VHH binders against Probable RNA 3'-terminal phosphate cyclase-like protein. Designs and how they scored, part 1

All scores and structures are predictions.

Target 1, 375 residues: Probable RNA 3'-terminal phosphate cyclase-like protein, of Arabidopsis thaliana (Mouse-ear cress) (q9c578)
Amino acid sequence: MVMMKKMKGSQSFRQRLLLSTLSSTPISIDEIRADETIPGLRPHEVNLLRLLEIVTDDAVVDINETGTRLKYKPGTIVGGKNLVHSCSLSRSIGYYLEPLLLLGLFGKKPLSIRLKGITNDPRDASVDTFRSTTLNIIKRFGVPAEDLELKIEARGVAPNGGGEVLLTVPNIKTLSAVHWVEEGMVKKIRGTTFSTRVTSDFEHSMRFAARGIFNNLLPDVHIFQDHRAGAQAGKSPGYGISLAAETTTGCFISADTTVSCERPDETGELDVEKKERSPAEDTGVEVASWLLQEIEKGGVVDSTHQGLLFLLCALSEQDVSKVRVGTLSPYAVETLRNIKEFLGVKFAIKPDPLTGTVILKCTGSGLINLSRKLS
Structure headers, positions and changes below count from the first letter of each chain, unless a header shows other numbers; antibody chains are not in Kabat numbers.
F, E and O stand for the ipSAE by ESMFold2-Fast, ESMFold2 and OpenDDE, each averaged over both directions (binder to target, target to binder). V2 = 0.75 x the mean of E and O + 0.25 x the DockQ between their complexes.
Where letters were taken out, [cut] stands.
Atom coordinates printed by the task and the answers are left out, and those that the model quotes come from them; centres of patches stay.

## First folded at step 5 (VHH; from d06 with H98R L101F)

Design dx4
Fold by OpenDDE, look of step 5:
Structure dx4 (fold): chain B 375 residues (1-375), chain A 118 residues (1-118)
Amino acid sequence: as target 1 above (375 residues)
Amino acid sequence: EVQLVESGGGLVQPGRSLTLSCAASGFTFSSYAYGWYRQAPGKQRELVAAISGGSTLYADSVKGRFTISRDNAKNSIYLQMNSLRPEDTALYYCARGRKYFVTYFDYWGQGTQVTVSS
């Protein structure tokens, strides 16, 4: 009888569910925001549990009346074609994509799922970043590119969303261990601007401003425009830009931003700081500068993808993975803790004072998809 | 003042080896990328090799023959040139660039002449 793991608090909720499911470890989480003005699980957290029920069989979810206690017994990852899930608008689709990508890899069947909700939000990685950067990182671990795809069918921003994406994930037997310590040099920058329910002039301004920053640094810079209208533009006005730098060694470093109408925070409080909508030009400059900062931190991934990188390493075959990253983010550190807790995988961490980067090394857990039906 | 000073150039016969050196001063050496460029008479300046952190880049024409390296303790960049060819004859420049970029350079040395001739 696999003993239920007892946990407390709301921290790393998404990762806990993911790792619980991948390791087939039942969990109990108590004291979920028990002392907060609004106690219990948030709408996006409850919605994530529903998503897990869609992609797995025989999962058991038990939430108490106040939402302050969760008992979760993970089911078997099934996957499937033509699945549909409506995401909560409290978080963007990016919130759901990260665990879904990893779960999809280890399903009985390949995964095809339509996600509805917000495509671009500053709190989560945008769908553009997933396409340009996240999927490429996953491919490095031996995932076939042919069946790994994220299609953006409609854009949606806060507060009302209306976006739709189609995710396809192949089911694999194992992830490959990686030796990924060479950052290389930036050889090209690619980007995508989008706009919904506003004039496309905002995209032009952002594109021009961002490109102006890069023109002196490298010649191969291309930023594409994705203006949406009608049903494909969602239900709220907004615009944004996503950038990704590719290096000579196949690394992808990303930065993105979205400008949309203010929405209440998780507590329902309107962050009254009416940040005067900065000019679109400033947004372009800001994201470009952010990208440069991420590049300069070094590593084979940007700070926002460190956690994912470590998860992939930990879930890989029973061989040694070695990776280089910049300064560890708080999220990355927490991810390492969760990996240890659920998978028993420990990372050796070695700072490199010459470069200001960090080398991490681990032996993968050797997760094998035994349920994979040989089509 | 930022300075880059090249040395090690000269006249050599085809098939021989030569090592170029570039001494940097006036700035934090480890914070930048570096490159070697060359310009032959009547030709455009071209990138030969670049180094940033532990990563290196080479032009196709010199790949397997040339090696770029750095010594942080000596604030120096090196270009080991093996199996030299007449086509390698050029003025060679050391350049400072932005970390992880190889196309942006803000400082250049005066250059050192390399002549490969029988």
Scores: ipSAE 0.705, ipTM 0.877, lowest interface PAE 0.5, mean pLDDT 93
Fold by ESMFold2, look of step 7:
Structure dx4 (fold): chain B 375 residues (1-375), chain A 118 residues (1-118)
Amino acid sequence: as target 1 above (375 residues)
Amino acid sequence: EVQLVESGGGLVQPGRSLTLSCAASGFTFSSYAYGWYRQAPGKQRELVAAISGGSTLYADSVKGRFTISRDNAKNSIYLQMNSLRPEDTALYYCARGRKYFVTYFDYWGQGTQVTVSS
């Protein structure tokens, strides 16, 4: 039955498609950038629809000539093995990983998919952050640890990418509700630098700068180097650093950044103001400072993972989840609105002024994977 | 002005107990982590216990005998020291550090002397 949820505008595109698919709710989105000089869907948005067609069955995608109107009838999430998807180079693989991780959990079969494109870009979480932090957050909700994996086969940065990852996601029946309010204290910091088509000396500089900051805070700090050459280095020069702090209660807090020296602006024109690369030492200092800022905010996740945390809580079994986060990010607030719109889940929000953190509680929607097939 | 003021030290017999207190002022108490350090004459300072939020950490030499706690309403940190031994004799310092980090600290009190002897 075609009872389409009617929406307007380009906002929340990724979450709208994710929630439409998980809730089996057809949607119609009008006026997608209708008043802009370049109207309609962007390449990464169209590419996300193609990915949905790969991992689901019977999805229907109808886009008008100008891309300003989308009608989306979600399919059944199938998953499967030996899948391959070439991600648009307008955003990184991380843009696609976030919804894909949740969709794969509710597939008929376990998901194993190879994603090609940009592995590291500052506009999205790096594949290192997904491996070090994001997967650990998901595991808290009852997802088997061994079957949830992200392998980095090759690295690629903007503009030409050439990176590749292999994502494995187990299918499950339900997500478990969580009681996750204890932040703990930082016990160790781990990180990875990378370099592609540039000297590995950039990695040494970033690592040295970051360690200089952390050595004054704790002794257990290890930042590994991942210099890539040949085919594994992708097609564009770049370098970057990803950091994660692990706490005594098993929380992971992350920050990452990437320098892509040849990235054009969104129109394909080289961005003159972005042609100059930051010294690698400054990049190391910047990411270390961002990590410390995220830790200082408190909560069991960093601000960039708040949206995912709330989605997991809302999708969980019909039981109460209780989580502590730092200052709510604008993206997190947007996520709460979309969760209410699609799942009918409302969060009770209670600030804790003594700690500067916020407690959120909800009763999960109770999403059940009725078509599940074990491997 | 940042202040950490320790109290509760004294001369006690082995096997007895003491409670040390540390009153904090001049800053937002909940924004930091706290620790107790001790230094015996001629020795290096060593961490005894630390607390951030509801999480605690103890040196192996005091685990099971000492308990660190905090009272946010009173802006105070406590160290309950049970089953005291002569080797616990030291000047005990309250320290403040970056929130969620309890290994290195940036402000120290003046200390309170604990002496365990017959």
Scores: ipSAE 0.589, ipTM 0.784, lowest interface PAE 1.2, mean pLDDT 90

## First folded at step 12 (VHH; from h57I with F105M Y107V)

Design kMDV
Fold by OpenDDE, look of step 12:
Structure kMDV (fold): chain B 375 residues (1-375), chain A 118 residues (1-118)
Amino acid sequence: as target 1 above (375 residues)
Amino acid sequence: EVQLVESGGGLVQPGRSLTLSCAASGFTFSSYAYGWYRQAPGKQRELVAAISGGSTIYADSVKGRFTISRDNAKNSIYLQMNSLRPEDTALYYCARGRKYFVTYMDVWGQGTQVTVSS
């Protein structure tokens, strides 16, 4: 009888569920925001549990009346074709994509799923970032590129969403360990602007401003415009920009942002402070500058993707992975703790004072997809 | 004052080795990328090697023969040139660039002449 792991609090909820499922470890989480004005699970957290029920068989979800306690027995990851899931609008599709990508890799069948909701939000990595950067990181671990795809069919921003993406993930036997410590040099920058239910002039302004930041740094810069109208533009006005730098060693560093109308906070309260919408030009400059900052931190991934990188290493074959990253983000540190807790994988961490980066080493857990049906 | 000063150039015979040095001053050395460029008579300036963080890049013509390195304690960059060829004859420049960017350099040295001749 696999003993239920007991935990407390709302921290790392998404990651705990993911690791629970991948390790087939039942969990109990108590005191979920028990002392907060609004106690219990948030809509996006409950929605994530529903998503897990869609992509797995025989999962058991037990939530108490107040939402302050969860018992979760993970099911078997199945995957499947032509699945559909409506995401909560409290978080962007990016919130769901991260765990879904990893789960899809270890399903009985390949995964094809349509996700509906918000495609671009400043709280989560955008669908553009997933497409330009996240998928490329995953490919480094031996995942076939031809079967890994994220298609943006409609865009949607807060508060009303209306976006749709189609994710396809191949199911694999194992992830490959990696020796990934060379950052390389930036060789090109690619970007995508989008706008919904506003004039495309906002995109032009952002693109021009962002390009201006890179003019003296790199010649190979291309920022594409993805203006959407009608049904493909979602239900709310907004615009944004996503940038990704590619290095000579195949690293991708990303930054993105989205400007949309007032979104109620998690408590449903409208933050009345009308933050004056920053001019589109400023948005372009800010994102470009952010990208440069991320690049300068070093490492083979940006700060946003450190956690994912560590998960991939930990889930890989029983061989040594070695990776270089910049300063560890708080999320990354928490990820390392969770990895240790669920997978028993420990990382050796060694700062490199010459470069200001950090080298991490681990032996992968050797997760094998035994349920994979040979098509 | 921000400055790069090259040294170590000279006349050498084919097949010999030479080490170029570049001393940096007036700025935080570890915060930048560095490169060696060369310009032969009648030719355009070309990148020879660059270093940023833990990464290095080399022109195809010098791969396996040249090694770029840095010493943060000495605020210096080096170019070890082995198996020199007459085609390597050029004025060699040290340059500073933005970290992880090597296409555009903002500070240049005066250069040091390397002549490979029998």
Scores: ipSAE 0.742, ipTM 0.891, lowest interface PAE 0.5, mean pLDDT 94
Fold by ESMFold2, look of step 12:
Structure kMDV (fold): chain B 375 residues (1-375), chain A 118 residues (1-118)
Amino acid sequence: as target 1 above (375 residues)
Amino acid sequence: EVQLVESGGGLVQPGRSLTLSCAASGFTFSSYAYGWYRQAPGKQRELVAAISGGSTIYADSVKGRFTISRDNAKNSIYLQMNSLRPEDTALYYCARGRKYFVTYMDVWGQGTQVTVSS
């Protein structure tokens, strides 16, 4: 007989599973999309449960026939090497990377896992953004830099994917609390374009359009081309661009986008706003403009990384973390609620009217990796 | 009219202090980055210090001696220059740029001369 935390609805599914596993809290979720014409868990959500079974030991997953109820008893995080997981094509590899990065830190063994699927998609952060920005955020919390790595071995876009990455995550004892309030000034912009099963001229167009915007702002701008051919090009045509700004205090702010063929979402419906391909020049302008908007919001991370930042603060040692962010995104607010629900960590939130940013403080939960093996 | 007006320059002896001021008008003060630049005869204009969003940066040659600050209520930025050296002699400019960017500025003041001589 076990006590399960009872929950309802489809919201926060990824974070609920992540936090359930990190806190060893069994959960029962009812009424998952029970009011929709296609009810229950989506393919990418079921796929995430299978990934958890690969990287943990003794997890128990019970899903009813319609997928509208889930009972999840988390296992012990093991990690390990030579692991392989085929991600569902209804979402990209990026959907899985965020929880996996955190789970891998608290495993019995270091994690080395090969993920297959969609590397670049407009609905999830690209693998380039994870490599350029997300990993650097994690390193701020005391994670060894040389053992935290993401290699892009093949690219794949919707609908048919065919991409592949190799993720390496060290296991640690604890995360360090941070005092991270100084944004700095932008000193360089780096980026990567890619193209699969289309001409590499799309990459040149995106790069030159983005540079046209940045040339008026700073001199140190470099955007690398990553054209893929053959097996490394995946199974569908596409192109895209990921940009990251680095500041004088070591902050990274990013934006990315991908242009690909239409694919049905997890409900079978087409994404009609992506029915027409954007010209490559417009794509370059779009992502550059989004990067500038994210920078202008201030804070030590962009809006899409606020959730990760707060998770790291809450999982850290029992000491005070203090961080500055721009306007809180809806996802970030939802993350704060889930952190309180599972970890009991409450953030003090203070707007800073002089800078137009927000300061958040918490005392970390003090998660310690008791099962860690070093040799 | 968009305008930056510097003041506070002058002749001072080495080791002494001087405060430069820059009054901004014609635009929303808090929406921009601000910097102090200097240009000595025969040299290129160089960044001395900048401030945006509560963040500051300094040239290596002035760290620990100069402090940039701002007063949002007075729409002004300041440069406190301590322990002045003869190599600090230059025409000092106040400049405005895009928030969080300080390399390429879009509005410049007329400059105020600072001369450090024994």
Scores: ipSAE 0.610, ipTM 0.815, lowest interface PAE 1.3, mean pLDDT 90

## First folded at step 14 (VHH; from m15N with T103D)

Design n7
Fold by OpenDDE, look of step 16:
Structure n7 (fold): chain B 375 residues (1-375), chain A 118 residues (1-118)
Amino acid sequence: as target 1 above (375 residues)
Amino acid sequence: EVQLVESGGGLVQPGRSLTLSCAASGFTFNSYAYGWYRQAPGKQRELVAAISGGSTIYADSVKGRFTISRDNAKNSIYLQMNSLRPEDTALYYCARGRKYFVDYMDVWGQGTQVTVSS
């Protein structure tokens, strides 16, 4: 009888569910925001549970009346074609994509799923970042590139969304361990600007500004425009830019941002301070600068992808993975803790004072997709 | 003053080895990328090797023969050149660039002449 893991609090909710499902470990989470003004699970958290029910069989979700307690028995990851899920608008599609990508890899069947909601939001990695960077990171672990795809069919920003993406994830047998410690040199920068329900001039401004930052650094810079209109533009006005640097060793470092109307905070209080929308030019400069900062931190991934990198390493075959990253992000540190808790995988961490980076080593858990039907 | 100063060049016979040094001053050494470039007579300047963070890159023509390294304590970059060939004859420059960028260097040394001849 696999003993239910007891946990408390709302921290790492997404990862806990993911790791629970991948490890087939039932969990109980108590005291979920029990002391907060608005106690309990958030809409996006509940929605994530629904997503899990769609992609798995025989999952059991039990939430108490106040939402402050969750009992989750993970089901078997099934996957499937032509699945559809409407994401909560409280978080972007990126919030759901991270766990979904990993779950999809270990399904009985390949995963094809349409996600509806917000495509770009500053709180989560944008769908552009997933396409440009996240998928490429996953491919490094032996995932077939031809079967891994994220299509952006419609864009949507806060508050009303209206975006739509199509995710395809192959189901694999195992992830490969990696020796990934060479960052390489930046050889090119790619980007995508988008605009919805606003003039495309915003994109031009961002593009020009961002390009200006890179003009003296490298020649191979291309930023594409993805202006959407009509049904493909979602239901709210907004714009943004996503950038990704590719290095000579195949590393991808990313930065993105979105400008949209502020969502009422979870408390419903509209922080009315109309933050004067920063000029689009400033947005371009900011994101470009952010990208440079991320690059300068070193490592084979940016700060936002450290957690994913560690998850991939931990879920890999029973071999040693070695990776280099910059300064560990708080999210990354928490991820390491969760990995240890659910998978029993421990990382050796060695700072490199010469470079300011950190080397991490682990032996993968050896997760095998046994349910994979040999087509 | 920001400065890079190369040394170690000279006349050598084919097959011999030479080590070039570049001393940096006037800035925070660890915050930049470094490269060795060379310019042969009548040819364009070309990247020979570069180092940034934990990464190195080499031109195909020197791969396996040359090694770029750095010593942070000495604020110095080195180019170990083994199995030198006449084609390696050039003025060698040390350069500084933004960390992990090697396409555009912002500080250059004066260069040191390397001549490989029998």
Scores: ipSAE 0.861, ipTM 0.938, lowest interface PAE 0.4, mean pLDDT 94
Fold by ESMFold2, look of step 16:
Structure n7 (fold): chain B 375 residues (1-375), chain A 118 residues (1-118)
Amino acid sequence: as target 1 above (375 residues)
Amino acid sequence: EVQLVESGGGLVQPGRSLTLSCAASGFTFNSYAYGWYRQAPGKQRELVAAISGGSTIYADSVKGRFTISRDNAKNSIYLQMNSLRPEDTALYYCARGRKYFVDYMDVWGQGTQVTVSS
């Protein structure tokens, strides 16, 4: 019988599965929301397990009747082309992109997969942010730029989705360690607005409001519009904006937001709480202000990317990585705990009083893609 | 109350060195970016060097010759200017801007003249 790492609770589900798979560590998770009114795994968590079965070979998933206990034996990461996955609508495609971006690097074959579902919602990072910022962070670790790509084929705003993206991830042998402590100065801001099943005037309003803030800070600001109609507009009305600042040293700092409109559709009784919708001008001001706050915190990544940064450092070759971040987010602290738990990698954490930022150092675990197929 | 005061300018011969100083007062020193700018007669003001936290940038014309630095204990920014050339002759300004931004500064000093001749 294979010995399993025993864990409890619903926390860190995505990272636990990711790290279990990358480290070939079987896990057993008990008491998944056992004390809650609706116990057990949520639809997006079950859907993530199905995605792992698509991109790996020989994974074993055992869930009890109430969903409160999971036994997971990770499979071998295969990757491959012509893969399709319909993501659960309880979370956006972004929920699934984070683990896929790392799993795909260590597959037997390069990964090419179509993800169908929600491209934009208020909760998860926008697919635009993955394209503008997340992929650039990964490239710092020695991943070939030309083979790492995210195409937005159709947009699908929450709640009903109907969007589609095509993700390509190259397979690699190992990740390079980094010395990445220089934030640089902001040299340009780029962004994308989107609108589906609403007037494109929302995009104009968000763009102009955001530019009004940035015009006092720098000259190089361009925000593009992405209005979708017909089949590419998905099934729900919505709009939003994703912004990224690029610095002189190649850092990317991001912020995004989505406004979803929802109506009761099939309910005989109206139990759906109406979501308060910000006017598009207010949305543009809000996201621009959030971007400036993230920049002001310092570090080579924004607070939402700290977890990914630490995962990349910990998975890298057995050499020292050194990175600078702003104040550690709760998710980043959680990520450090999970990294130590699964990989045995310990980060040295040193505040930098000169800058008000934090330096983290680790020796990577040295994950090597032994299954990589050569042409 | 918010103030930047430059000093250290003067007349120097080509090939020599000079250090400019900028004393900041009336605000939290570490919350901002700082830059040295220069304006030669008949020309527009141009960025020479900037610093925010531990990050620095330099104009191409001064890379390898000039070094910007800061001293948090003295609330001061410095520009070490080596291998000076006649084309470095200008009025040099210290400026403050939003942390991590260098393009649009909000506080300026009065300037200190650097003249490189004969």
Scores: ipSAE 0.657, ipTM 0.840, lowest interface PAE 1.0, mean pLDDT 90

